# VHH binders against Formyltetrahydrofolate deformylase 1, mitochondrial (PURU1): the designs that were tried, part 36

Target 1, 298 residues: Formyltetrahydrofolate deformylase 1, mitochondrial (PURU1), of Arabidopsis thaliana (Mouse-ear cress) (q93yq3)
Amino acid sequence: GESLDSSVSPVLIPGVHVFHCQDAVGIVAKLSDCIAAKGGNILGYDVFVPENNNVFYSRSEFIFDPVKWPRSQVDEDFQTIAQRYGALNSVVRVPSIDPKYKIALLLSKQDHCLVEMLHKWQDGKLPVDITCVISNHERASNTHVMRFLERHGIPYHYVSTTKENKREDDILELVKDTDFLVLARYMQILSGNFLKGYGKDVINIHHGLLPSFKGGYPAKQAFDAGVKLIGATSHFVTEELDSGPIIEQMVESVSHRDNLRSFVQKSEDLEKKCLTRAIKSYCELRVLPYGTNKTVVF
Short names: E, the ipSAE of ESMFold2; O, the ipSAE of OpenDDE; V2, 0.75 times the mean of E and O plus 0.25 times the DockQ between their complexes.

## First folded at step 22 (VHH; framework vhh_7yz9_2)

Design N5 (from M4 with S31E T99W K107E; at its last look DockQ between E and O 0.02; V2 from the best seeds 0.00; counts 0 for: pae E 15.2 > 2, unsure alone 63.5 < 65, placed apart)
Fold by OpenDDE, look of step 22:
Structure N5 (fold): chain B 298 residues (1-298), chain A 122 residues (1-122)
Amino acid sequence: as target 1 above (298 residues)
Amino acid sequence: QWQLVESGGGLVQAGGSLRLSCTASGFTFSEYAMGWYRQTAGNEREWVAFITSGGRTTYADSVKGRFTISRDNAKNTVYLQMNSLKPEDTAVYYCAARWYTVYSGSEWEDYWGQGTPVTVSS
């Protein structure tokens, strides 16, 4: 009886690695060998080596056998290389094994970004765990959004804020266990103290093209300026308002036939797409800091 | 930055007339509806008159037939001609530019000037 060695074809799973260090010869080779030595296969490799900066960025996508290359060893192996090159960043994600990023969504009255995010989330196109929604606007429980949140066990926290009291401590308590925050038209300025206290990344959607149209009324500014392009900007939040490193931007053409209302409508459409894309990019390890105020987005 | 500067307020006797002016800067004046509001101490600001970018006018019932709103786009100025003034017309008058915003969740909001006081003495 020939023992049909049921060669259970090893189920290969996908992984992503991002790397940032000072530029050196042989980095790509070392990183590739690391994967290959463990029986992994590289599916994609992207490198950024700027001409005037002695820095190296890479992002690799690979598949590997988790039996041959246990998850903990994956981290160890890449960490060894990171130490060798004094890497500033070395992160691995294995989407099928690693927990999804936990996020909280902050918003005010406008919910177009929230709705878009929830739809994408439901469809599996936004790989995050939404821990809660925080808003300074109270919503009726019978709304579509509120029912959705309830159905999925996502708490909605109404946090009444005033100019005098932004209740940042309360918000901080609600979001302390998240990996990063998303401001989906929150329309409140987070203080430096809050940002420092939180200590993690905060992604914002700005309803205009930064840096040109800062503030609360970018559509109005754009309209008055007679621009032919409007846009939305997703960026990291810093202490300086609307000045953080940009992650994503989307644009749309406008004309003399457009009015202020159409500008706003077009902006909203861009905002929800832009924010969703930015979050996805972030979760897929496509976004890395570059310099003091820029990003590499693979 | 948007700026609205009202002028023309003052003291007038009952039955008299005043002409208020509001000069706008920092935005495309001709594309925005303009209005006048008034407010007395302890009361809410009330709408007085409105003129669209196209020149359509609307008046509060309390001032209809007595007040006339007009605009000069070349001068970026909106006017309020107030005739047959009454003591009840005593208030601070505010110029407003109406614009579309999503900031507060409202479709349209008014940008305000600093106001000009009007006092009608009996």
Scores: ipSAE 0.000, ipTM 0.219, lowest interface PAE 12.4, mean pLDDT 90
Fold by ESMFold2, look of step 22:
Structure N5 (fold): chain B 298 residues (1-298), chain A 122 residues (1-122)
Amino acid sequence: as target 1 above (298 residues)
Amino acid sequence: QWQLVESGGGLVQAGGSLRLSCTASGFTFSEYAMGWYRQTAGNEREWVAFITSGGRTTYADSVKGRFTISRDNAKNTVYLQMNSLKPEDTAVYYCAARWYTVYSGSEWEDYWGQGTPVTVSS
């Protein structure tokens, strides 16, 4: 029969596909043709082929009609191509249909990263579902951040810790229903046992340019030493001391014109921007593990 | 109630070998990354070698190929085998237990031993 749907205009929605396989001739053509054959339109396409490694990475952004190309069919079509190339990774996200990533935020005393994340989340710039906030510091219910959490139905869990008991089993229970964790200035070190038990990605913010070491009170120590450059690093958490793969690094100049307050403010601004960018890149499928301890960030 | 007890330091001639050990108590040793650090008079403490709870090792460039870190979780002990010793290896060596999953130098807690002196003569 004849279609009578000419009175219904299509609603086009964005999709993202990432692909990782052994390098071969024609991969981009095959992936592009898959999208085009279903009436999709590619808005962006990034490719990385490491020198002297026979592997292929790509990320495509496209727009499509979900009536013409149903969400489940998108998965099936890309999986067929993944099987043909023996792909190591093939992931599709359709932000308007797919559930938001569920995250938990862990912090200690300082909340500048949490506050920035909450503002970005409220503004729709960070498409996550925040399941809870966990801290080893109790907070008064009349503070701005606590009122914000309560208004939006986001639980705050106070998990008091000691040197002898970091209460990692309690934290594991609270975060079981999350897609990944964000350490937003959580000043307790997570053990290898915690990481095995959690089994999913954990993203941290560090107050300097890794892989360097620092001791004592880093902000005041750096200020007193007269440094001209400060940095922040967001990275995946692993068991290894020299930190996990780096997602984002940021730097900023400082000078003699900064007093301690402005110096600390610049450091905090750098940390919150760095962490937020890393989380956004992760949620947009821009971050791919690469090599031993590196990332591709499209 | 935690403690780390180092042993095995002493005087040795250049080119010689020493084996340091560090026995832990009062915490769940198998869950901690362990490290060796050293300090010369008037200088800050520097990292030497590290081993994760899962057994992966890393080394400072100055000792790579000469030192080997290892652990025995059944004995709650971490070792540092030091070969081809040089006078510049002379220092007080410290054992440390770190929560290894997040690299942070500012406000997180470390467990340290008392140190064991090592002197390498020319």
Scores: ipSAE 0.000, ipTM 0.164, lowest interface PAE 15.2, mean pLDDT 82
ESMFold2 (binder alone), look of step 22: mean pLDDT 78; pTM 0.782

Design N6 (from M4 with S31D S53R T99V T101V S106T K107T; at its last fold request DockQ between E and O 0.01; V2 from the best seeds 0.00; counts 0 for: pae E 2.5 > 2, placed apart)
Fold by ESMFold2, look of step 23:
Structure N6 (fold): chain B 298 residues (1-298), chain A 122 residues (1-122)
Amino acid sequence: as target 1 above (298 residues)
Amino acid sequence: QWQLVESGGGLVQAGGSLRLSCTASGFTFSDYAMGWYRQTAGNEREWVAFITRGGRTTYADSVKGRFTISRDNAKNTVYLQMNSLKPEDTAVYYCAARVYVVYSGTTWEDYWGQGTPVTVSS
C-alpha cells in the first residue's frame, strides 16, 4: 500500500473524449460543462458538423485530477450525456492509465512497413501493444526482423495461403484478442466474411493515391501514366477493395528523371511514414469516419 | 434530424411482387451504404440485402435471385424489388443506413426506419 498525504500536489493527467451524434443545439456546452464541473480543464476542443449530414463530431483534450474524477466516473458522466443525445459513439481514453490498444500486424513479402512500425514501437513512438505478426510468407529465423520479434516475445505466425484458401478462420483465431488490425502490406484481400467475423477496425496501407491506381501495382501504373506526384494512402478496410475511409495520405514529387525503381523506393518511404501516422492518429482518437468513405481527422 | 421512411409494403399473393421504397432525409444520402432487414414476431431482425455507396450489392441466401436492392441518390431513396414472394417472406421490413463507428468494439451501427409490413398469402 502507498501512503496518502494531503501535502502532495494533485497529479493532473490528460484525457481525450470523442463524441459522435446527430447534431443538436448545446452539445459543446454540455460536454464542456461535464469536464468543468469536475474540475477538469480543456486544453483543446475541435468540432465538425458536415454540411447537410446533420451529424456532430467532437474531440476534446483535457487535464483532470483522477482522485477528484475517477476513471470510471469519467466514463459514467460522458455516458449520461451520450444517452441524452442518443450518441452513436462516445469514447474516452486516458493514456497514462488506460491499457494501450492491442494490435496484430498482417503482411506478405515486403516488410518495410513492419520494420518501421517495430522501430517506432521500440522507441515508444507508437502507443500500441503488438500481440503478433501474421504473414503468408515464411521468413528465416536468423533475419534481423525475426530476431527482433523473438527478443521482444512477439509471435510470428506463418499462415500459408492461396487464392482458393485464404485461411481466414485461422487468422481470426490468432487476432481475437486485439483492438484493431493493421495490414502492413498484406496482399491478400480480406473477405466480407472475415470483416464481419472480426467486427473491429482494420487499417491498411495502399501503395498509391486512392481512389486512383487501385490494385496491387500502383507504382507501375503511376510510372506508365507519367504522373508528377506519387503517394501512399492509409485507410480503413471495408468490403470494397481500397475504397474505405481514408485516414492519411502522403505525396512526393517525381519527374522524368525517375525510373520505376526510384518510384518504388520513394513510394516505400511514403508507405511506412503514412501507415505509422495513421496508426498514431487512430490511437489518439483523432480519426472519425463519416459517411462510408470519408473521415474527420482532428 | 435523420429520417428513414419505408413504404410499399402490404398484402400480396405467393408468387407475386412488391417494391419497397425507403426515402432518406436529414443527411447526405450518397455518403452512406444502405440495407434492408426484416423481422418476424418473436425473432431477431435478419439481414436481407445491402448496397454500398458505389452500388455494389449483396444478398442473404434466402432471397438471392428473387430480390434486388437499388438506390437513386438523386431521390435519396433505396429500393427493394421483391419478386417470386413466398409466405416465408412475411415480415416487417426495415430500411437501414449503415454508420461506420470506431473505437467501440464494433465497426457498424445501423440507423433504422420505422418499418413497413409485408404479408405474403399462401
Scores: ipSAE 0.381, ipTM 0.653, lowest interface PAE 2.4, mean pLDDT 87
Fold by OpenDDE, fold request of step 24:
Structure N6 (fold): chain B 298 residues (1-298), chain A 122 residues (1-122)
Amino acid sequence: as target 1 above (298 residues)
Amino acid sequence: QWQLVESGGGLVQAGGSLRLSCTASGFTFSDYAMGWYRQTAGNEREWVAFITRGGRTTYADSVKGRFTISRDNAKNTVYLQMNSLKPEDTAVYYCAARVYVVYSGTTWEDYWGQGTPVTVSS
C-alpha cells in the first residue's frame, strides 16, 4: 500500500452514495463492507425500508483515501453491488472531485428566487454550476441582478414568449448541456414535448402549498379561503401542471391581521427558501423517487 | 461550543519524555479524527500526528518512532506521547479536531485548541 506521504497530514475526501433497490437481506452490510474494504469510514448512514413496500433506500456519507480507492473504482464497486441487487438507483458523488451539477434557471418577472439562489450560490451554499438564466422578461443591464450575472459570467437570455409561441426549441438549445433545470417562478407551462426533449429533471417552485392552491394565484386563493397556514412547494415538473412529486415544502402561519400583500410577501420568503433547500437536497443526493408520485428525502 | 484544551506541556531535557493531553467538549469526540500540530514563533503550524476515528495513526517523518498519538473516547481525550525529545521539538503544540465537510469548498477543517508549550533544553 503506497505509504501516505508521512510528511503531510493524511487527506481523506468525502463521498456520498445513494441506493434504491428491492428489499433484501444484507444490503446494508454489503454497502458498508464495500466502503470499509477500501479503507473508508462511514460518517453517516440513513436507510428507509417501508413496511408496506418491498423496497430499500439508503444514503451514506463516507470518507476515503482517493489513492487507495480511485474514483473510477468507487463507481465500479458500487455498481457491482447495484447489479447484484438489481438496483433502480445507485449514485455516488465525490464533491471534491466530481463536477458540480450544471443548471439553468428559468424565471419570469419575479426574481426573488433568482436573487436568493445567486446569493446562496455565491456563498457556496448551493453546489451548482449555473450555466445561464433564461427569462421571458427583459431586464435592464444596470440592475443588480444583471450586474451580478455579468460579473460572474452567467449569461442572461431573454426569450420572448407568446401564447402562440413559447420558444421551447430555443430554450432546449440553451439548456442542452445542463444536468437539471430549475423553474424559479417561471410562469410558463412547459409542454410534454419539451420535458421529453430535455429528458432530465426539472425542479419547480410553486408559490402555494400543493396539492392545494394550484395555478397562478395561490396567495389570493389562500387569502380568500381564510387559511391559517400558507406555504411554498418545490416539486419535480411533470406534464401535469403542479402535480409532480414533491421535494420540499415550507409553511408559515398567517392570521386575520394579514392582508393579501402580506400573504404574497410571506409566500415569496417561503418560495426562495424552499427552492434553495430543494436544490441543495437534490445536489446532495437526498432526493429519490418513491413510487410514481412521491419522493424519499433523506 | 466546541472546546479543545491541551495540557501536559512544559520544560524537559533533551532525551526526556512528555505526554500531552487534549480534552474535547461540546461535540461527539468519537465521531471525529484528531491530530496534533506544533508551531514555533515565526513559522507555520506543522502537522505532527493524526489519528482517525477508527484509531489509525500517521506521523510526520520528524517524529516517527518517537511520538505516539492515541485516543480515549470514553474520556474525550487525545494524547501525544513524546519520547526522545530533541531541542528541535520545542514548540507550542496544538490539538485539532478534523471536521469533514461533504459539500463545502473545503474538504475538511481543523478546530484547534489554545495550545500547550513544550520546551526541550539542550
Scores: ipSAE 0.154, ipTM 0.585, lowest interface PAE 2.0, mean pLDDT 92
ESMFold2, look of step 22: ipSAE 0.357; ipTM 0.632
ESMFold2 (binder alone), look of step 22: mean pLDDT 79; pTM 0.786
OpenDDE, look of step 22: ipSAE 0.007; ipTM 0.231
ESMFold2 (binder alone), look of step 23: mean pLDDT 79; pTM 0.785
OpenDDE, look of step 23: ipSAE 0.007; ipTM 0.238
ESMFold2, fold request of step 24: ipSAE 0.187, 0.216, 0.337; ipTM 0.549, 0.556, 0.619
ESMFold2 (binder alone), fold request of step 24: mean pLDDT 79, 79, 79; pTM 0.785, 0.787, 0.786
OpenDDE, fold request of step 24: ipSAE 0.015, 0.000; ipTM 0.342, 0.185

## First folded at step 23 (VHH; framework vhh_7yz9_2)

Design NA1 (from N6 with T107K; at its last fold request DockQ between E and O 0.01; V2 from the best seeds 0.00; counts 0 for: pae O 6.2 > 2, placed apart)
Fold by OpenDDE, fold request of step 24:
Structure NA1 (fold): chain B 298 residues (1-298), chain A 122 residues (1-122)
Amino acid sequence: as target 1 above (298 residues)
Amino acid sequence: QWQLVESGGGLVQAGGSLRLSCTASGFTFSDYAMGWYRQTAGNEREWVAFITRGGRTTYADSVKGRFTISRDNAKNTVYLQMNSLKPEDTAVYYCAARVYVVYSGTKWEDYWGQGTPVTVSS
């Protein structure tokens, strides 16, 4: 076929690079030169060098010509630098070329987060490939959510769980080809075995401000405590319930005029926004581990 | 994951029309030129039509005036309207996304769908 685009000026495409290593002199220069040497233009560069720790974090946004700098070479070039500095993390994303992250969504009865995510996904605001939705609650086929999923070819898997059988093996089979997992108000505890078996990141939304208000009724706890701020927390899932590194938190003011119902409603609004933002941040390589229990979020 | 899913193929009588669709996912559709190819058993894949990112179209001589390629970026879909079909148009039709990258001296490569069969009866 005729190369119709050969006569057109090459369009520079965006790339993102994140880097984590021990702190050293000249890292930024080397990373910048890597991009520049290939004709790339750096649009943004964020660096985090904590005072009390000998570590270096960076995130760069750049544009480049994929003809001049083939995608595979992009990885190779950054990997060379990564090896030089013994980097713990070196990841490149080129959104226009790279496949979107494949994810699965787990939820129970509450679907406000799911609905929000699907909406944002449809609008192109969530750069993910939703492979399936898994729930321990059955939904009628004629519901708005189910119709949406059907229309977009996203399977809904009803997985009946009991106290004795959480069906984790079945779930694992369904999500084995995903890049990361999202718990959108999945009110079941995933076992350590599941997490190990899955072997990839799991992002959860908690409907309270962690590390406070753990458990299944954070709104009630907040209400009873007479707090003036409520919130939602998105975090990585660990074996310990509601204890993983935090990615995102959102808060809203409440008052004595609020009741438990309004607390719950406000919480739901925060949850869906918080989770969506966390996922977006993750996909944009904005989230890096910091120590064992914290994150750097650029 | 990159996916191109063709649809709209089938059996049609000579002189009839078909509209093929190809829905893309897993990549930024609007950033890529798209094309249609066709292949018959035992033969090489033949270029049919191409559409650039900006909407410029080109056609093989064999289909010029009969086929129209178009795209809807909002739907991540490229179309092939096939009119005045002939038995010679019988083939498996493949959607392609053109990726411009330097591999072994090549400036671009096509990513292909699985194809949709079109049969034109005499």
Scores: ipSAE 0.021, ipTM 0.223, lowest interface PAE 6.2, mean pLDDT 91
Fold by ESMFold2, look of step 23:
Structure NA1 (fold): chain B 298 residues (1-298), chain A 122 residues (1-122)
Amino acid sequence: as target 1 above (298 residues)
Amino acid sequence: QWQLVESGGGLVQAGGSLRLSCTASGFTFSDYAMGWYRQTAGNEREWVAFITRGGRTTYADSVKGRFTISRDNAKNTVYLQMNSLKPEDTAVYYCAARVYVVYSGTKWEDYWGQGTPVTVSS
């Protein structure tokens, strides 16, 4: 009735805050008091303090009244605490009103990761906006994936590359308005100049368990080595190939009954799941750097 | 609290050598890549060298072949051996622990020492 009209109190909305700083006494108390002092209610709170590392990580999930605690004031209040502790990270998201992260997807020939991400995105299970898909391989317009992209108005950009010209300036222009990049089996190595020019996070999927299976033909290497576990790794891209902080890894058992084709099939299934989980964790503010090449994933 | 304490700076004649040291405390030193930067008055700090956790090294073009970075995880110490010094190497040298940063337009954050001055006389 009238209680549901525009004259009633606004509904409470969820917020998420992630924090990383040097460890100090009382950080949780300060962060929780910030929320409570504004009438917010904490629904979940995760903390990690590595032994003998003197660093603090937290992720809080709370609900609040955006009339009483306006979105810009939320940012200012957490920034005051971040300045007090010299925080490396302090990030707030309010999913119901903040724009979703905008991403571009880069790939080469294989599209199993792209297809999975598009399906999850369509089902509302990936909290991103996909601005475009970029590939150094041309695709026939009548394939299922290309028809999907056309139906949803997602541009597909074919960027013909060679070893001598990776066309990274062209790619930078295409992705300038994104929040991060996803390499969904993009087989060209991004240069240090590209990474510097882009300046934002780049998330990759590797078709094996890092660090043990770097380079080409990881499934073949695993098969020849006689391993009993195979997997996939999603990680941040840095100047050091396949050595950036790991976000997610997935594994599956194998045996003498598996041939090379079976290894590839299992690896592809792991790759698509691994990348999808990594993107979701990132967008939900669950991923924080730890050490040089490690992460906390709440 | 994280601390990085540089030492070994001083006055040296051109063509000479110095070894800088940086001792770390308050964090797990072996978890971090370490680096050296330098700064002259009125200029931005410039990168000199980095060493990964596993010991792989990289250098700025201006110091390649003359400087060597190394680390001793047992002593929580990173070193910069500077040979064939030139007057243009005169600067305050800073040690840094390097951290990857997510959700940011700046991918790397450095925790700095106080610096150690190096003067190379002609």
Scores: ipSAE 0.333, ipTM 0.643, lowest interface PAE 2.6, mean pLDDT 86
ESMFold2 (binder alone), look of step 23: mean pLDDT 80; pTM 0.791
OpenDDE, look of step 23: ipSAE 0.012; ipTM 0.292
ESMFold2, fold request of step 24: ipSAE 0.195, 0.263, 0.180; ipTM 0.584, 0.604, 0.567
ESMFold2 (binder alone), fold request of step 24: mean pLDDT 79, 79, 79; pTM 0.790, 0.789, 0.787
OpenDDE, fold request of step 24: ipSAE 0.007, 0.007; ipTM 0.252, 0.268

Design NA2 (from N6 with V99I V101I T107K; at its last look DockQ between E and O 0.04; V2 from the best seeds 0.00; counts 0 for: pae O 5.8 > 2, placed apart)
Fold by OpenDDE, look of step 23:
Structure NA2 (fold): chain B 298 residues (1-298), chain A 122 residues (1-122)
Amino acid sequence: as target 1 above (298 residues)
Amino acid sequence: QWQLVESGGGLVQAGGSLRLSCTASGFTFSDYAMGWYRQTAGNEREWVAFITRGGRTTYADSVKGRFTISRDNAKNTVYLQMNSLKPEDTAVYYCAARIYIVYSGTKWEDYWGQGTPVTVSS
């Protein structure tokens, strides 16, 4: 019996690491060595070192043997390096092992972003677990969207809100176990107390090109202004309306032949793409805070 | 309430040894990396050693080979064995729990004890 040399080639799995610290000599070497020492192979390495700031950003993609480098040790090893350099950010994701980010979607009446997200989610292009959909508008149960949600076991929570009562406590209870929130045209302002209470990231889609055209009618503003470019902006939500760090922006040309309706339609198309991309980037650890109101997007 | 209580500080001669202890309460000790800092009057607090949840250790260059950090999760205690002490090691030593938080990225901050003084005489 020929001894089947079961040289089962070690199954290597992908990982991602992001790092942010004060700039210092040898950081890349240390991070690379950390992976190499465990038999990992770096597939990609991106570094951002601004000239005027003593900061260091990196994102690495690597493959490794989970038998040789157990997931818990991966965290420990990178944490050790993080401690050494006083890193502000150090996060590892191993998509094949780590749980997907849990998210809740908040929306109002318009559902174009929701529909797009659900499609992408179904296709595996949006690596998240959608825990629930929350809206201040009721929807008929026989709609395509509602049937989809029901089929996939995603609860739809109708939360009736008024100007006087935004029911933020109720919303907070519904989303307390999520990793981050997505505002998909929610059209309500979240209070500072809510944001503090939630304590995690909130990603919003604005249907205009920020910092211009803030508010609820950016398409009209753009139309009235006679712009030749319209856009959508995905950003982190802060206490200040439409002012959080920008994650993603998309633009499209418009002309004098466009009317307000076409502006709105074009905007909606940009919004759904922009938001989806922003969420994907976030989940892939491509987004890091830079300064007080900016982002590094690898 | 989170508490870190350092002990073991004192006067020691150069070349001597001292073992510091820090007992934690009010949080799940095993979930956190622990470390030691030291501070002299008029200077910034400097890190000395860290130990991860899994027991991986990191040392400042100034203490490498002389100091050993360890932890006992059953006792909620982190230790700093200090050997071959030098006058330059004279400082108040602080125990720290490193807290990793997620807010627009993963950040960390240290929770500190009250400190224990170490004096190394020449």
Scores: ipSAE 0.020, ipTM 0.415, lowest interface PAE 5.8, mean pLDDT 90
Fold by ESMFold2, look of step 23:
Structure NA2 (fold): chain B 298 residues (1-298), chain A 122 residues (1-122)
Amino acid sequence: as target 1 above (298 residues)
Amino acid sequence: QWQLVESGGGLVQAGGSLRLSCTASGFTFSDYAMGWYRQTAGNEREWVAFITRGGRTTYADSVKGRFTISRDNAKNTVYLQMNSLKPEDTAVYYCAARIYIVYSGTKWEDYWGQGTPVTVSS
């Protein structure tokens, strides 16, 4: 051509696409051709087809020029393929353009998960925007965590609850503008009405390895019982149907050489690490449910 | 591909009984919670009954005590036993498998069968 601009250099940015549909011949070819036809380059591609389920799951990482393939066109192009295959789920994120996920954190008395998440967030290692912290326990303003929240302009909402009134409508109003909710040791059970009214993902941390019908021990009870393994599980919160899909589990050995203090420290370390890893995997689009309560974690 | 095939519908007199079956293929049936819905012309589908992977059941108020949902994972089949049928139970009955959805405002999608018509005469 007659016009060239040598000052224009492409800025290649990463994109992630996850896809879930019934299995069919040619899905990978269509998805990869979509990216290649727009000059994108695939850096990673994961596929899972569970035995005897006739379903297809994929996660692709690619790099592309957003001038050549604008953000809205990326959505439209993948949506066309999703419609062709009757996809059950198709999600694109472009982290350098897309807003960070907005989250709210719910907790009760124990704050070890909250503190870890705040530190990871401050260090830029948790790609979220924390809109508020909600607790059914009041905290003194002179504590380290409350000063941290005030310093960073993160509201703390004390919502006094009783067994007769969990004040779920008040909580719903506080979290309506979030992308997902994190239960960082919130010891109240969220009702089906809350979950339906919120309508978005809720991620929880549980002490112990699910699917335990009895659940894990409180740290002191497990210590007194002489267990040799402790664990933590992070999972989606769902209604009454089945246990929610598990996102991440972690385990650690303990022994008679642990006193109560070191035992509790190990237990708390598992919970905070497990929850933080689950949230990061979610934000990177690595978590897809299959079946009613299972997950693929790419 | 996934298939849900309902059977057992038909014409029955008020007060009678009918057993619906839904046979699944193309997926691991035991991994899914299953439900029954019904629809009359010009109305939205109405939930009737639900059964979890482990067999726990729930029912709409309009059918409690009259309908029983059950499943046989070895046969990939979910059943709806309908007793004491009333004319208002007349509808097309649909079998559904529930799929959890992440990253969106919709948490559940139902995969539907073709439906089986039930007519209850008075």
Scores: ipSAE 0.253, ipTM 0.588, lowest interface PAE 2.9, mean pLDDT 85
ESMFold2 (binder alone), look of step 23: mean pLDDT 82; pTM 0.812

